# VH-VL binders against q9umr5: the designs that were tried, part 149

Target 1, 268 residues: q9umr5
Amino acid sequence: SYKPVIVVHGLFDSSYSFRHLLEYINETHPGTVVTVLDLFDGRESLRPLWEQVQGFREAVVPIMAKAPQGVHLICYSQGGLVCRALLSVMDDHNVDSFISLSSPQMGQYGDTDYLKWLFPTSMRSNLYRICYSPWGQEFSICNYWHDPHHDDLYLNASSFLALINGERDHPNATVWRKNFLRVGHLVLIGGPDDGVITPWQSSFFGFYDANETVLEMEEQLVYLRDSFGLKTLLARGAIVRCPMAGISHTAWHSNRTLYETCIEPWLS

## First folded at step 8 (VH-VL)

Design i14 (framework fv_nofazinlimab)
Fold by ESMFold2-Fast, scan of step 8:
Structure i14 (fold): chain C 268 residues (1-268), chain A 122 residues (1-122), chain B 112 residues (1-112)
Amino acid sequence: as target 1 above (268 residues)
Amino acid sequence: QVQLVQSGAEVKKPGSSVKVSCKASGGTFSSYAISWVRQAPGQGLEYLGYIVPIFGTANYNEKFKGRVTITADKSTSTAYMELSSLRSEDTAVYYCARVDYDEFGSYGMDVWGQGTMVTVSS
Amino acid sequence: DVVMTQSPLSLPVTLGQPASISCRSSQSLVYSDGNTYLNWFQQRPGQSPRRLIYKVSDRDSGVPDRFSGSGSGTDFTLKISRVEAEDVGVYYCMQGTHWPYTFGQGTKLEIK
């Protein structure tokens, strides 16, 4: 039978956003046990990512324990960063496919529709002032805010992303790398018409340099140093890249063509 | 310079709720965070929580989680602290204070409101 | 929660003499950015607290240079080189490194 699927939602989101995804899975893989985690919904998605990782960890442990054959993760938007950390901190995870659905894996630097809703005036150039402080790091958005013009502040102040990406040293880095490397497949999904994730290539571990020129994953120091295992996974054939144009940020979990092309093949 | 002005003193019965306001003037309201701190008569300072107005969301001390709600209205440059299920132990002066930050970092409460006395008695 | 312990709790001092207040934290206050978010506040009778020092040793605008902060890790000191009459009040240390942020119990400075 099919391995269970665990779904982790994104910023200002909840389990109810995934009704179409569940429909698609049921149609193509009938009998799959799908658990959409109802934790940190709505405004609670702004809680610090390490707090969210703790809560989601407690929820996934019994699911993984009941599925010795393995599980799949589908992690949307900010949820993809939660899942990155889960795979690193769990010594005993049995994840086969980790499907990262338009997640800012190298961080976010953009004044997009969601940021404009939160701040009516563009805050992109000034967000570093609050984010790179203990006060700002108590909010999830700041945990993955990656200002390419203040990379030194990001490296020193980020309490989450710089650590899980191995951009700053951590005592647990070696164990986190070993744990992450246990994943069967890392399926990266994203696209240029997302409109929220900025740069959209962050979903594929690409990111801005100081001139806002996007450098791809293979040009990143975290890849070149193999800080948490990306180079090893790529060499093993375990990284899948599935870009798709024409999909807005809120449509990744509800587009049938996207599902059939990028998700369905990885749901053994 | 920034000035914080709080609402007036309140007397409340046990089990009720109180909502204290903190209006900011001078500077950009959205460029800083607002902390809420209380002080029981003759006692020290206790941190309740803070709000970052640009995110529209707050962080709460676990001791008060479930009873305290901090909100902000950017259009009026006003932060609010509501405390529910009041007990006599909640009798205190409640302060709002700005958390300053700039490109060099200064992350403490540099400007304080005048305080609001909340008395809980039957 | 980080426990902040001040000593002494009562500090009688002669006008014009130096005064010193100790603050100790139950764990290191060094944040991941290398900064130590230790603040000192003064509360004069009937007034709101006023920040004197931030980040261990940086003096706030308008605060007299007779006030100085020092320390590292878990041990911090506020010094007043020459106590003046207007310095009467309660002094609090506060840590902003670890959530929830916490205050010392306060030190009451009085002229003897």
Scores: ipSAE 0.543, ipTM 0.788, lowest interface PAE 2.3, mean pLDDT 90

Design i15 (framework fv_nofazinlimab)
Fold by ESMFold2-Fast, scan of step 8:
Structure i15 (fold): chain C 268 residues (1-268), chain A 122 residues (1-122), chain B 112 residues (1-112)
Amino acid sequence: as target 1 above (268 residues)
Amino acid sequence: QVQLVQSGAEVKKPGSSVKVSCKASGGTFSSYAISWVRQAPGQGLEYLGYITPIFGTANYNEKFKGRVTITADKSTSTAYMELSSLRSEDTAVYYCARVDYDEFGSYGMDVWGQGTMVTVSS
Amino acid sequence: DVVMTQSPLSLPVTLGQPASISCRSSQSLVYSDGNTYLNWFQQRPGQSPRRLIYKVSDRDSGVPDRFSGSGSGTDFTLKISRVEAEDVGVYYCMQGTHWPYTFGQGTKLEIK
């Protein structure tokens, strides 16, 4: 039988967004138990990411305990960052495939409708003033705001992403790395036509330097220092990169070709 | 430019709940956050929490978590603070205040409501 | 929680004389963005608090220049260069750097 699948949604998302994904899984892997977690739905997805990690942790523990053979995670957009932290803080996770579906793994630096609704007069160039304030860090979207022109502020103010990426020291870093390294496969999915994740290469651990030139994963200090295990995973053959053009941000979980190419092979 | 007007005084019994309103006028309601602060008679100020009305997200001081709920209705430009399981120690003036921000950061509480006296007595 | 300690708690002052209020925090109020989120509020009898100063030393619009804020790290001061009758009330410092946000216990300024 197939390992259970746990789905973690993104910003302002719900279980209904994954109806096509569940149909695809049922067609190719009939009998798979799929749980789409309905925590932090809608506006609650704006709560601080560490609060979301605690809530999702409580929800996944009994699912993992009932599946000694292991589970798979499919984590969409912001949900991919929640799953990154879950894999680090859980001493006993049994995740085989962690499928990251267009998630800003190195952060976000781009204007979005969500940011314009929350901060209507702000441009991406000045959003660091709000996001890196005490008030701003109480919102999930600011927890992974990464302004490449104010990297020192990002490193000092980010209460979530800079810590989970090992960009700033944390007492638990060694344990978090050990826990993350238990994952069987890290499947990274994203593409140039996403339109929301900026730069889109953030889904593959690439990001802007101070000149807004994208440096890929292997050029990042977090990879070179092996801060949370990316270099070790790559050497083990456990990282899968699956870029696909022509897919917009809200379509990753409803594209059959994407599913068959990038997701289906990793659902044992 | 922005003005905050609160609902009238309330007298409540121990164990009941109270819901105080804060209606904003001037400016764009969704462009700022609303904080709630209380002051017991003759005492200092205590921060309860805040809400960002555009998405209805709220953060609470842990001391009140589980008893306080802050909500907002964008259509009426009104924020609400509901406090449950009232005790005599909850007798206080409750204030709403605007959390403003600009390109230089978030400053907070530049405009305050007139206050709402909540008295908890048997 | 960050503890904010004000002194003095009672400040009788003669009209036209200067007044000074101190505020000390149990932790540094410098946020990671380089800003210090220390505010000063005035509460006149029977009225809502009014913010006078934000970010240690910036005056709100309409606040007279006889009010000034200074300080750094954990030690802050509000000064009134020349006290007027309308200044009677309670003054509070407040930190917005660490959640939950906390206030000092207040300093009551009275004309003697």
Scores: ipSAE 0.013, ipTM 0.551, lowest interface PAE 8.2, mean pLDDT 89

Design i16 (framework fv_nofazinlimab)
Fold by ESMFold2-Fast, scan of step 8:
Structure i16 (fold): chain C 268 residues (1-268), chain A 122 residues (1-122), chain B 112 residues (1-112)
Amino acid sequence: as target 1 above (268 residues)
Amino acid sequence: QVQLVQSGAEVKKPGSSVKVSCKASGGTFSSYAISWVRQAPGQGLEYLGYIIPMFGTANYNEKFKGRVTITADKSTSTAYMELSSLRSEDTAVYYCARVDYDEFGSYGMDVWGQGTMVTVSS
Amino acid sequence: DVVMTQSPLSLPVTLGQPASISCRSSQSLVYSDGNTYLNWFQQRPGQSPRRLIYKVSDRDSGVPDRFSGSGSGTDFTLKISRVEAEDVGVYYCMQGTHWPYTFGQGTKLEIK
């Protein structure tokens, strides 16, 4: 039988968004137990990511405990960051495939179609003022805001992303790395037509330098230093990169071709 | 320079709700956060929550979660704090205050409204 | 929640003399950015609070230099070098490092 699948949604999202994904899984892997976690739905998705990690941890523990063969995670958008931290803080997780659907793994910086409603283009360059403070860090968006023009503030003030990426030291870093490395496969999915995740290569651990030129994963200090295990995972053959053009941000969980190409092969 | 002007005093019955307004002038309303703090007569200050208008959502102190709602209307540069299921112990002056910022970050409440007395009595 | 404890709670001072108020937090207020988000507020009778000090020791614009803040980690002090009549009021320390943000009980400064 197939391993259970746990789904974690994104910003301003809910379990309802995954109806098509559940249909696809049922068609290709009938009998799979799929649990879409309905925590931090809608506006509650703006709660601090560490608070979300704690809530999702409490929800996944019993699911993992009853599945000795392992489980798969499918984590969409902001949910991919929740899952990154979840795998680091759980010293007993049994995740086989961690499937990250268009998640800003190195952070978010820029004008996006989705975020224009929240952040006018003219305010992008000033968001660092509120985000890199205790007040801003109580909102999930600020937890992964990564201004490449104020990288020193990001490194020092980010209460979440800089820590889970090992970009700033933390007492638990060695344990978090050990825990994350327990994962069987890290499946990274994203693409140039997403329209929300900026730069889109953040979904593959690429990001802007100070001149807004994108440097890919292998050029990042976190990879070169193996801060949380990316280099080790790549050497083990455990990282899968599945870019796909033509998919907008809200379509990653509802595109059949994407599912068949990037997700289905990893649902044992 | 930012100024905050609050609505006038209210007298409410137990079990009712009150909605206090805080109108900002000067600066760009969506570029800062608005905090809400209360002070019972003769007592100290207590933090209720705050809103960052550009996010369209607020963060609440757990003590008030479920009873307090903080909102903002960008078109009128006005923040609101609504407190429901009022009890006599909710009698207090309610303040709004701006969360300031500079090149190095945000540091907390630098500009305060004049306060709104809310009295809960039968 | 972080508990903020002020001492003394009542501070009678002779005009022209120095005054000192202590504030202790139940845990370190150092944020990961190296900043300590410890603020001091003054509230004169019948008025809104006014911030005097932010980040332990930085004075707000328009605050007289007779007010100074110092401290680190969990122990902080607000000092007034020469108390003036207009300084009468209640002084509060406040931490903005850990949510929910919390205030000390307040210290009532009065002229004796």
Scores: ipSAE 0.642, ipTM 0.850, lowest interface PAE 1.8, mean pLDDT 91

Design i17 (framework fv_nofazinlimab)
Fold by ESMFold2-Fast, scan of step 8:
Structure i17 (fold): chain C 268 residues (1-268), chain A 122 residues (1-122), chain B 112 residues (1-112)
Amino acid sequence: as target 1 above (268 residues)
Amino acid sequence: QVQLVQSGAEVKKPGSSVKVSCKASGGTFSSYAISWVRQAPGQGLEYLGYIIPLFGTANYNEKFKGRVTITADKSTSTAYMELSSLRSEDTAVYYCARVDYDEFGSYGMDVWGQGTMVTVSS
Amino acid sequence: DVVMTQSPLSLPVTLGQPASISCRSSQSLVYSDGNTYLNWFQQRPGQSPRRLIYKVSDRDSGVPDRFSGSGSGTDFTLKISRVEAEDVGVYYCMQGTHWPYTFGQGTKLEIK
């Protein structure tokens, strides 16, 4: 009997994207109950992340309650940020493995071909003008837009990512940290050929400094201050890093080698 | 200088829908947001929603219970507001307005269209 | 929703005299970035609204310096130091801090 698996999709995505992932799970862990959540699909994925967190929370509560041995989360792209917040706001979650599939955990500063129809390269340096305001913060992509040249604006205006990362103080920070630390394993997956997540090291809690030089997780203030528990999880042996080259953003959930290497070992 | 020009007045029957256009000139259309505000005769201003054309999606005031759809066409620099299931209470002047920005973000509606009178009557 | 309350609703003023309009919000309008997204609009008869003030006290380009905004938290004031004939119209305060964005009910300024 395997623990149930809950899947949370990403930006402009839906449950259909995970048909190969479900096939792989059924082959290696037959009988696993897999629930792919059909919430905030397509354009609805642009709704504010706190609104998405509330909706996904309502969907996961009965699944977790039915599985006293625990559940696993597989959260893709933007969905990884939704899952980060779920684990922080739920004081009773029983998540064993949280598998983050190429999610911008420290934010996005997008200069990618995939996002050029949304964010032309010429506009990248000016997106902070729209995003760091109450108007922009009503859209999910702005909730994790992290312009390294305007870090003060990000810290003060971000209504989501700066708060869940503990980069700005919040009354619930101590409780959110305690709740997040209940997770059994944090499995981080990503790679240099993703083509969407920028910098790709954001999937591993690395991010740009003001010169656009990537600083890895252990150099981040978030880690050093242990703001939401990364340092504690790493010391506990609960963080797994699984980078893989040659995988584009839309292929993380449909690559068999990646599944066998990075996901399968964590689906007890 | 950004200028917003709206479509002409409309008279509609209850239960029908209306689609008002707002064409922008000057500036870069995808670099700002477009708000929609209405004003019933002799009454105050009411916020319907806004769109960020760059994202291609909008945020709506829940009061309209899914009756409002705001869209944008970047190729023509035009935003649209469609209101369905029209009632007599929807009789109002509908305005589009630009949400301005600077190095610290967006501050609100600095440039307004001329308004479009929508009359709902039988 | 944040309720914006203006007073007075009707303001008859003699030319050349000062006028003041009050605006109160049902909750603080300070955003996490330290800015207060409180705007003031003027609507002359038959015209579209025109923004006079943004961020409580910043005056839009072309707005005469006889218009000034002040206040903090939940209590805001628009002041006209010397009313001119062209100032006739309805004045609205508007908050842009909390979604959905809301307007006050308006204050009609008329010359006596």
Scores: ipSAE 0.673, ipTM 0.861, lowest interface PAE 1.6, mean pLDDT 91

Design i18 (framework fv_nofazinlimab)
Fold by ESMFold2-Fast, scan of step 8:
Structure i18 (fold): chain C 268 residues (1-268), chain A 122 residues (1-122), chain B 112 residues (1-112)
Amino acid sequence: as target 1 above (268 residues)
Amino acid sequence: QVQLVQSGAEVKKPGSSVKVSCKASGGTFSSYAISWVRQAPGQGLEYLGYIIPVFGTANYNEKFKGRVTITADKSTSTAYMELSSLRSEDTAVYYCARVDYDEFGSYGMDVWGQGTMVTVSS
Amino acid sequence: DVVMTQSPLSLPVTLGQPASISCRSSQSLVYSDGNTYLNWFQQRPGQSPRRLIYKVSDRDSGVPDRFSGSGSGTDFTLKISRVEAEDVGVYYCMQGTHWPYTFGQGTKLEIK
């Protein structure tokens, strides 16, 4: 009776991360068919995002086709960007709730715990050098690296995020916007204690200006121009913002209070 | 200034594997990409793949995917290229090369290792 | 894959005379950032390749000014204004715009 749920994981991630989320869904919505997609796991999550979009698209098409009343997406971290592109490139998606779980929707500018483990010196200020090149754009993290001090390089070199956000023109932009607007609800989740997504407000379409001052969604050109439909969705009452403090990046899918407050209400 | 020093020549039998090392000195190892290129005797250059050490993963030319593995050890500033299921046509000089890395971006391989001759002979 | 075609493949040249090598790509090498990732390499006998030119026309540090690169889109040229004995070797163009990155066949420059 409940709509099926499709789960898309994040960077250096796999289906194992969602065991608690599946437990919560089963408790509150028993009988829900939940499919956690086992594609681009672990280091394969570093493959170019357009390649991941194509692979995930092939996996979700038959699931959506068998669910005439629609499906819900829960897309974690980098997976939220994959889902953004899926909703834009699919002419016939039937997604009701798109639940974006701590995803860098306006991009990433900051070291993650993974990078800090590997390198004691911050790579933040220097990553643009390799990311904004053909070599870097063959890796997913560079597809959404958004250096606010080199915004012109980001706009020209980003092969993924700048295009799906409508920050650089693309021949398919009008169709992508129309397709994305088919979504019933855009549920944005994130918080200040995430520790990985930088700035954390990127999960809510906020981002740094050139002085590293965060400007919220309504101050972004992407929103003001309604480039892919954020302003239209907000006017429709279709955007839900659910910030929560005290939750680290790897805990968004295993916190019961978060689930009850931000996810459960949007699973029909 | 960055220098790349490769391991010595190898003679291998068909079906075996070879692992070639490339040690970087000078500069910040993690901050650039390291490419692997080969050249069969009397032939041109062929790009196998590259690694960006900060990401800990590599991108492979489809022609070699499944047989080539490129890794990096940041503690020793060393990149490795391992090629398995060796065939006689894999006989070549294997080069590592750094992709340049300046204030405005990366453009191509500016520093090359001396090359490692790998001979596959029965 | 992008095919890189060099011409000529064999280039005998008299010392002190100019030499010119053509490189053509099967598709445009202009990347989304407006840059063209076309490189030229020199390989002297028994040595590793050495980059001479990057971004079509920028000379690498230490490369003599007798070497120059030009071109746009799909059509590129490496020129040597006055060939010297040390220029003997094979010259390769390479594109870094489209994965997988590919090289031309090489042009062998020899002194007559």
Scores: ipSAE 0.718, ipTM 0.880, lowest interface PAE 1.6, mean pLDDT 91

Design i19 (framework fv_nofazinlimab)
Fold by ESMFold2-Fast, scan of step 8:
Parts: C-alpha cells; sequence; structure tokens
Structure i19 (fold): chain C 268 residues (1-268), chain A 122 residues (1-122), chain B 112 residues (1-112)
C-alpha cells in the first residue's frame, strides 16, 4: 500500500483547488489516502505563519500516527513555507517526501501578474515599511516578504522566514535543523512562467542579491553555512529539483505532465 | 499629510449591529495599517483590531469573540468597523487611527480620527 | 496578554513644576528588530488621543521638547520638565510589540 499524502494549500486558497491532483494520484497510486487540510482557507491564509504551523501541526499528528511507515507532504505556494516550519518544529515527524509546489522558499519580492492588486509596482519598494514591523508581521505575506534592498530589516524583523532559514539566530535552531533533516526527500518544483513567485528561483532556494541579480541555492549563505540542513540533504542525495516551463502559478496542482514528471515518482 | 474623518454618532438597541466609517485623505491609504480603538465613558483605551487595506483582511482582539469585523474599501479610501450583538457595555467612543508609515517605518498610531460615539440603550 | 501598569493614576501638579509618569510591562517590549514599540499618548478633555512619543523616546512632530520618554525592557517613564495649563488630560502608555496591543490604565494629570 502507498503512504498517505497530506496536502497544504497556499495564499487565498482552499482544498477545492486540488481536485485534479487527487484524480492524478488516484489514477497512478490507487488506494492512497489523501488528506487535503481544510485550515486557514481563503482570507484566513493571511494569518501569521506560526499560527498556521500550530494549526496544521495539530491536524497532521493523528494522520502521521496512523502511518508508521511514513507520510508524504505536498505543499503549494505559501503552504510550502508552512511545511518547512512544520518539519522543523516536530520532533517526531515521519515525512518521507516533502514536495514543494512553487513555494517562495527564500521569500517574495516583486510585482506579479496575479497579485498586482496586492503588489503594484509602486508598492514593491515600499512594502518593507509596514511588513518589517509588529503590525505587518501579523500577516503571512509579510512573514516571507524579503526585500533585497533592506536585507538588514528583513533579517531583524522577519518573525518567520529569517528564523526557519537560519538567517537569524534562534534558541531552537539546532533542534529545528535536526528535525528537518529527518525528511526523506525534499522535492522542489517551480518554473519561470509561474508569474506570481518572484523571483521564481525562490522555489529552489535562489534569490536576489542587492542588485536584483538572482544567486542560486549553492551561493546562498544559508546553504554554505548549512543553517537548516540544505547542504547535508544535497550531499545525502535527498534534494530533487524539478523545474518546468509553461506552467502558471494556479496550474501547478492541475497539470498532468508536471504531476507525472515531478510528483508521481516520489509517492511511494 | 493624512487626515481621518469618521461617521457621526449612533444610538443602537441591544442585540443590533453598528458600522462606523473612517475616511482617509492624503497619503497612501493601502500601505498603512488602520487601527480601531474604543473608550467607554470615563474609562481607558481598548484595542479592537486593525486592517492593512493592502491585504484586504484584519487582525482582531480575541476579547470580542468574532463580534467585530474590520473592512476597507480602497476605491473610497474608507475603513469600516462593524460590531454586532451590541450590549450596553459596548457604549463607547470608537476611534480609528493610522499606524505611521514613512521613510522611518511603522511604530504606532500617529493620526487619529475625531471619534464616533456609539450609545447602546433600550 | 501583556499587562501595562501605570503609576500614579492621579497626578496633581503645580504649574511650572516637573511631572513623571511610570509605565511597567508584564514582559519585555523589545521586538526582534531591536526596537521597543512603546508609545505615549495624551488625551485632553473631549479630544482624541494624540501620540507624544514613539519608540520609547522619539517625539512626534509638533510635540514640545518639555516632553521626554525614557526606559528599557519593561520599565518606562514619561517626563514633563515644566507642566503648562494645556497639559491637563489623561496620559496612556501603549505597547505595540506583542499582539494584542495593550494600553496602561491612564494617568490623569491635573493642575493644583
Amino acid sequence: as target 1 above (268 residues)
Amino acid sequence: QVQLVQSGAEVKKPGSSVKVSCKASGGTFSSYAISWVRQAPGQGLEYLGYIIPFFGTANYNEKFKGRVTITADKSTSTAYMELSSLRSEDTAVYYCARVDYDEFGSYGMDVWGQGTMVTVSS
Amino acid sequence: DVVMTQSPLSLPVTLGQPASISCRSSQSLVYSDGNTYLNWFQQRPGQSPRRLIYKVSDRDSGVPDRFSGSGSGTDFTLKISRVEAEDVGVYYCMQGTHWPYTFGQGTKLEIK
């Protein structure tokens, strides 16, 4: 039998978005128990990410307990960051494959085709003013807003992303790293035509430097310092990179070719 | 420079709802947080919640157990605070206030509306 | 919730004399960015609150220099070097570090 699959949705999203993904899994791995978590749906997805992590943690514990052979996580967009933190805070998770569908793993900075009403061109350079404050940090988007022109503010004020990436010290960092490293496979998926995640390489732990030039994962301090285990996972052969062109942000969970190429092989 | 202008006084029956408006002029409405604070007659200040219009959603003080809803209409630069299931204890002046937003960041409420008296009586 | 305790709650002062108001928080107000989100507000009778001080010690534009804020961690003070008649009102400290944001009880400053 196949390991159960737990699905975590993204910003302004809900379980309904994954109906095609469930069809694909049922076709290729019939009998798989798939649970799409119905928490923090729609506008509730803007609640602080640590609050979301706590809620999802409570929901996944009984599922993991019923599956001693392990479970798989499929985490979409913002949900990928929730899953990153979930794997770090759980001393006893039994996740085999963590499949990250176009998630801003190093953060978000920029205008998007789908989120222009949230990130208009004039706002991109100024969002740091509210995001890097206690008021802004009570909203999920600000928890992973990463302005490369104000990296000092991001490092000091981010209550979530800078901590889970080990970019700022935290008392639990050593335990979080140990817990995250228990994952079997880290499957990273994303692509240049996403249109929302900016830069799209954030899905692969790449990000802008101060000149908005993208530096890949291996050039990031978080990788070089092995802050939460990326270098160790890569050396272990546990990181899978699956970029695909031609897929827009809302289509990652409903593209059959993407599923067959990047997801299906990791659903043992 | 930003100015906040609130709607006029309301007299409501217990169990009803009230919706207070706060219209912003000047500045960048979507980019700052708008807080709602109340003050019962002769009492201190109590924080209800706030909205960042940019995100279209709000944070609420759990003390109000889902009775408060804060919204924003970006097209009219107006924030609203709706309080339902009104009790006599909800009699208060309700203030909107902007959390400062400039080159120095966001530190607290620097611009306040004039206040709206809401009286709940039978 | 963070409890903010002010002392004194009633402060009668003579014109031209100094006045001090204390504010204590139940936990540290230092945010991860190193800033302390402690504000002081003045409310004159019948008026909206007006922010005097933000970040413990920074004065808002238009606030006279006779007002000063100081403190760190959990203990904060608002000082008025020479009280004037227009200073009559209630003064509130407020923390913006921990959600939900909370105010002190208020200190009523009255001229003797």
Scores: ipSAE 0.684, ipTM 0.868, lowest interface PAE 1.8, mean pLDDT 91

Design i2 (framework fv_nofazinlimab)
Fold by ESMFold2-Fast, scan of step 8:
Structure i2 (fold): chain C 268 residues (1-268), chain A 122 residues (1-122), chain B 112 residues (1-112)
Amino acid sequence: as target 1 above (268 residues)
Amino acid sequence: QVQLVQSGAEVKKPGSSVKVSCKASGGTFNSYAISWVRQAPGQGLEYLGYIIPIFGTANYNEKFKGRVTITADKSTSTAYMELSSLRSEDTAVYYCARVDYDEFGSYGMDVWGQGTMVTVSS
Amino acid sequence: DVVMTQSPLSLPVTLGQPASISCRSSQSLVYSDGNTYLNWFQQRPGQSPRRLIYKVSDRDSGVPDRFSGSGSGTDFTLKISRVEAEDVGVYYCMQGTHWPYTFGQGTKLEIK
């Protein structure tokens, strides 16, 4: 029997987006209990990430309690950040594989085709004014907006990502690190043709420096200081990196080759 | 200078809904947020919610969540506040106000509409 | 929700004399960026509120310099150095640090 799978969707998304993923799982791992959490759907996905973490936590607790052998998480886009926080705030999670599906783990900085549908004019250079305020931090997208030209503002004003990544100190940081390190496998998926996550290497804990040159995970202060356990997980052999070209942001959960290559092997 | 002009007074029956408009002139509509605040006769100020037009969604005070809907039409530079399932306790002057997030960090309601009296009576 | 408590609620004052209004918050209003989002509003009879002060002590354009704000953490004060007849109205403090944003109950300033 296979461990249950819990799916957490992304920005402006819902459970319907995962119908193909469910089909793939049923074909390769028949009998798997898959729960796609129908919380914070559509516009509600813009609610503050800490509010979403609390809601998803309440939904996840009974599922984990009924699966003593463990569960797997598949967390898409913004949902990957929710799952990062879940693994840190839960003292008793039993997650084996955490599959992060094109999630901006080091943040987002860029105007993408997707953001142009929200607002037709590029706001990349000015979004820091809105986001790095108490008002902006009441919207999820601002919780992980990471302007490399205003890194001091990001570090001081981010109410979510800077804290979860250990980029700013927090009283609970040591406990959060201990909890996160209980995960069996951290499976990172992403690619250069995503078109939304900018830089795409954010899905692999890489990010822009002040000159917009991408520095990979091993060059990040977060990794070097082992702030929440990335260096420890990598040394343990628990980090899997699965980049794939040719996949747009809305196709990660519906591409069969991606599923077979990057997801299927981690669903015990 | 930004100016906010609200729609006229309304008298509504209990159980109905009301939709108040707030039209902005001057400045760039997408560069600021619009908040909604109400004041019952002879009482203090109460914050309902606000919208950041560029995100296309609003943040609501839990007290009104499920009854209040705030929207914005960027083509007409107009914000709307709709309150449903009206009760006599909803009788109040409803204000819209601009939230500027400028280089000085002034964040807050620096420009207010004239107010719209909504009376709920049977 | 953050509770904002003003005192006094009624403030009769003689023209030309100073006036002082206190505002206390149930928790610190210092945001993680080091700024304190404490605002003061004036509402004259029959008019919309008007912001006087933002970020504790910064005066809005056009606000007379006889108005000043001070304070830190949870304790804040609005002072009027010389009360004029036009200052009659209700004064509200408001916090914008913690959602939902909340107002004090108001202080009614009246001329004796």
Scores: ipSAE 0.540, ipTM 0.793, lowest interface PAE 2.5, mean pLDDT 90

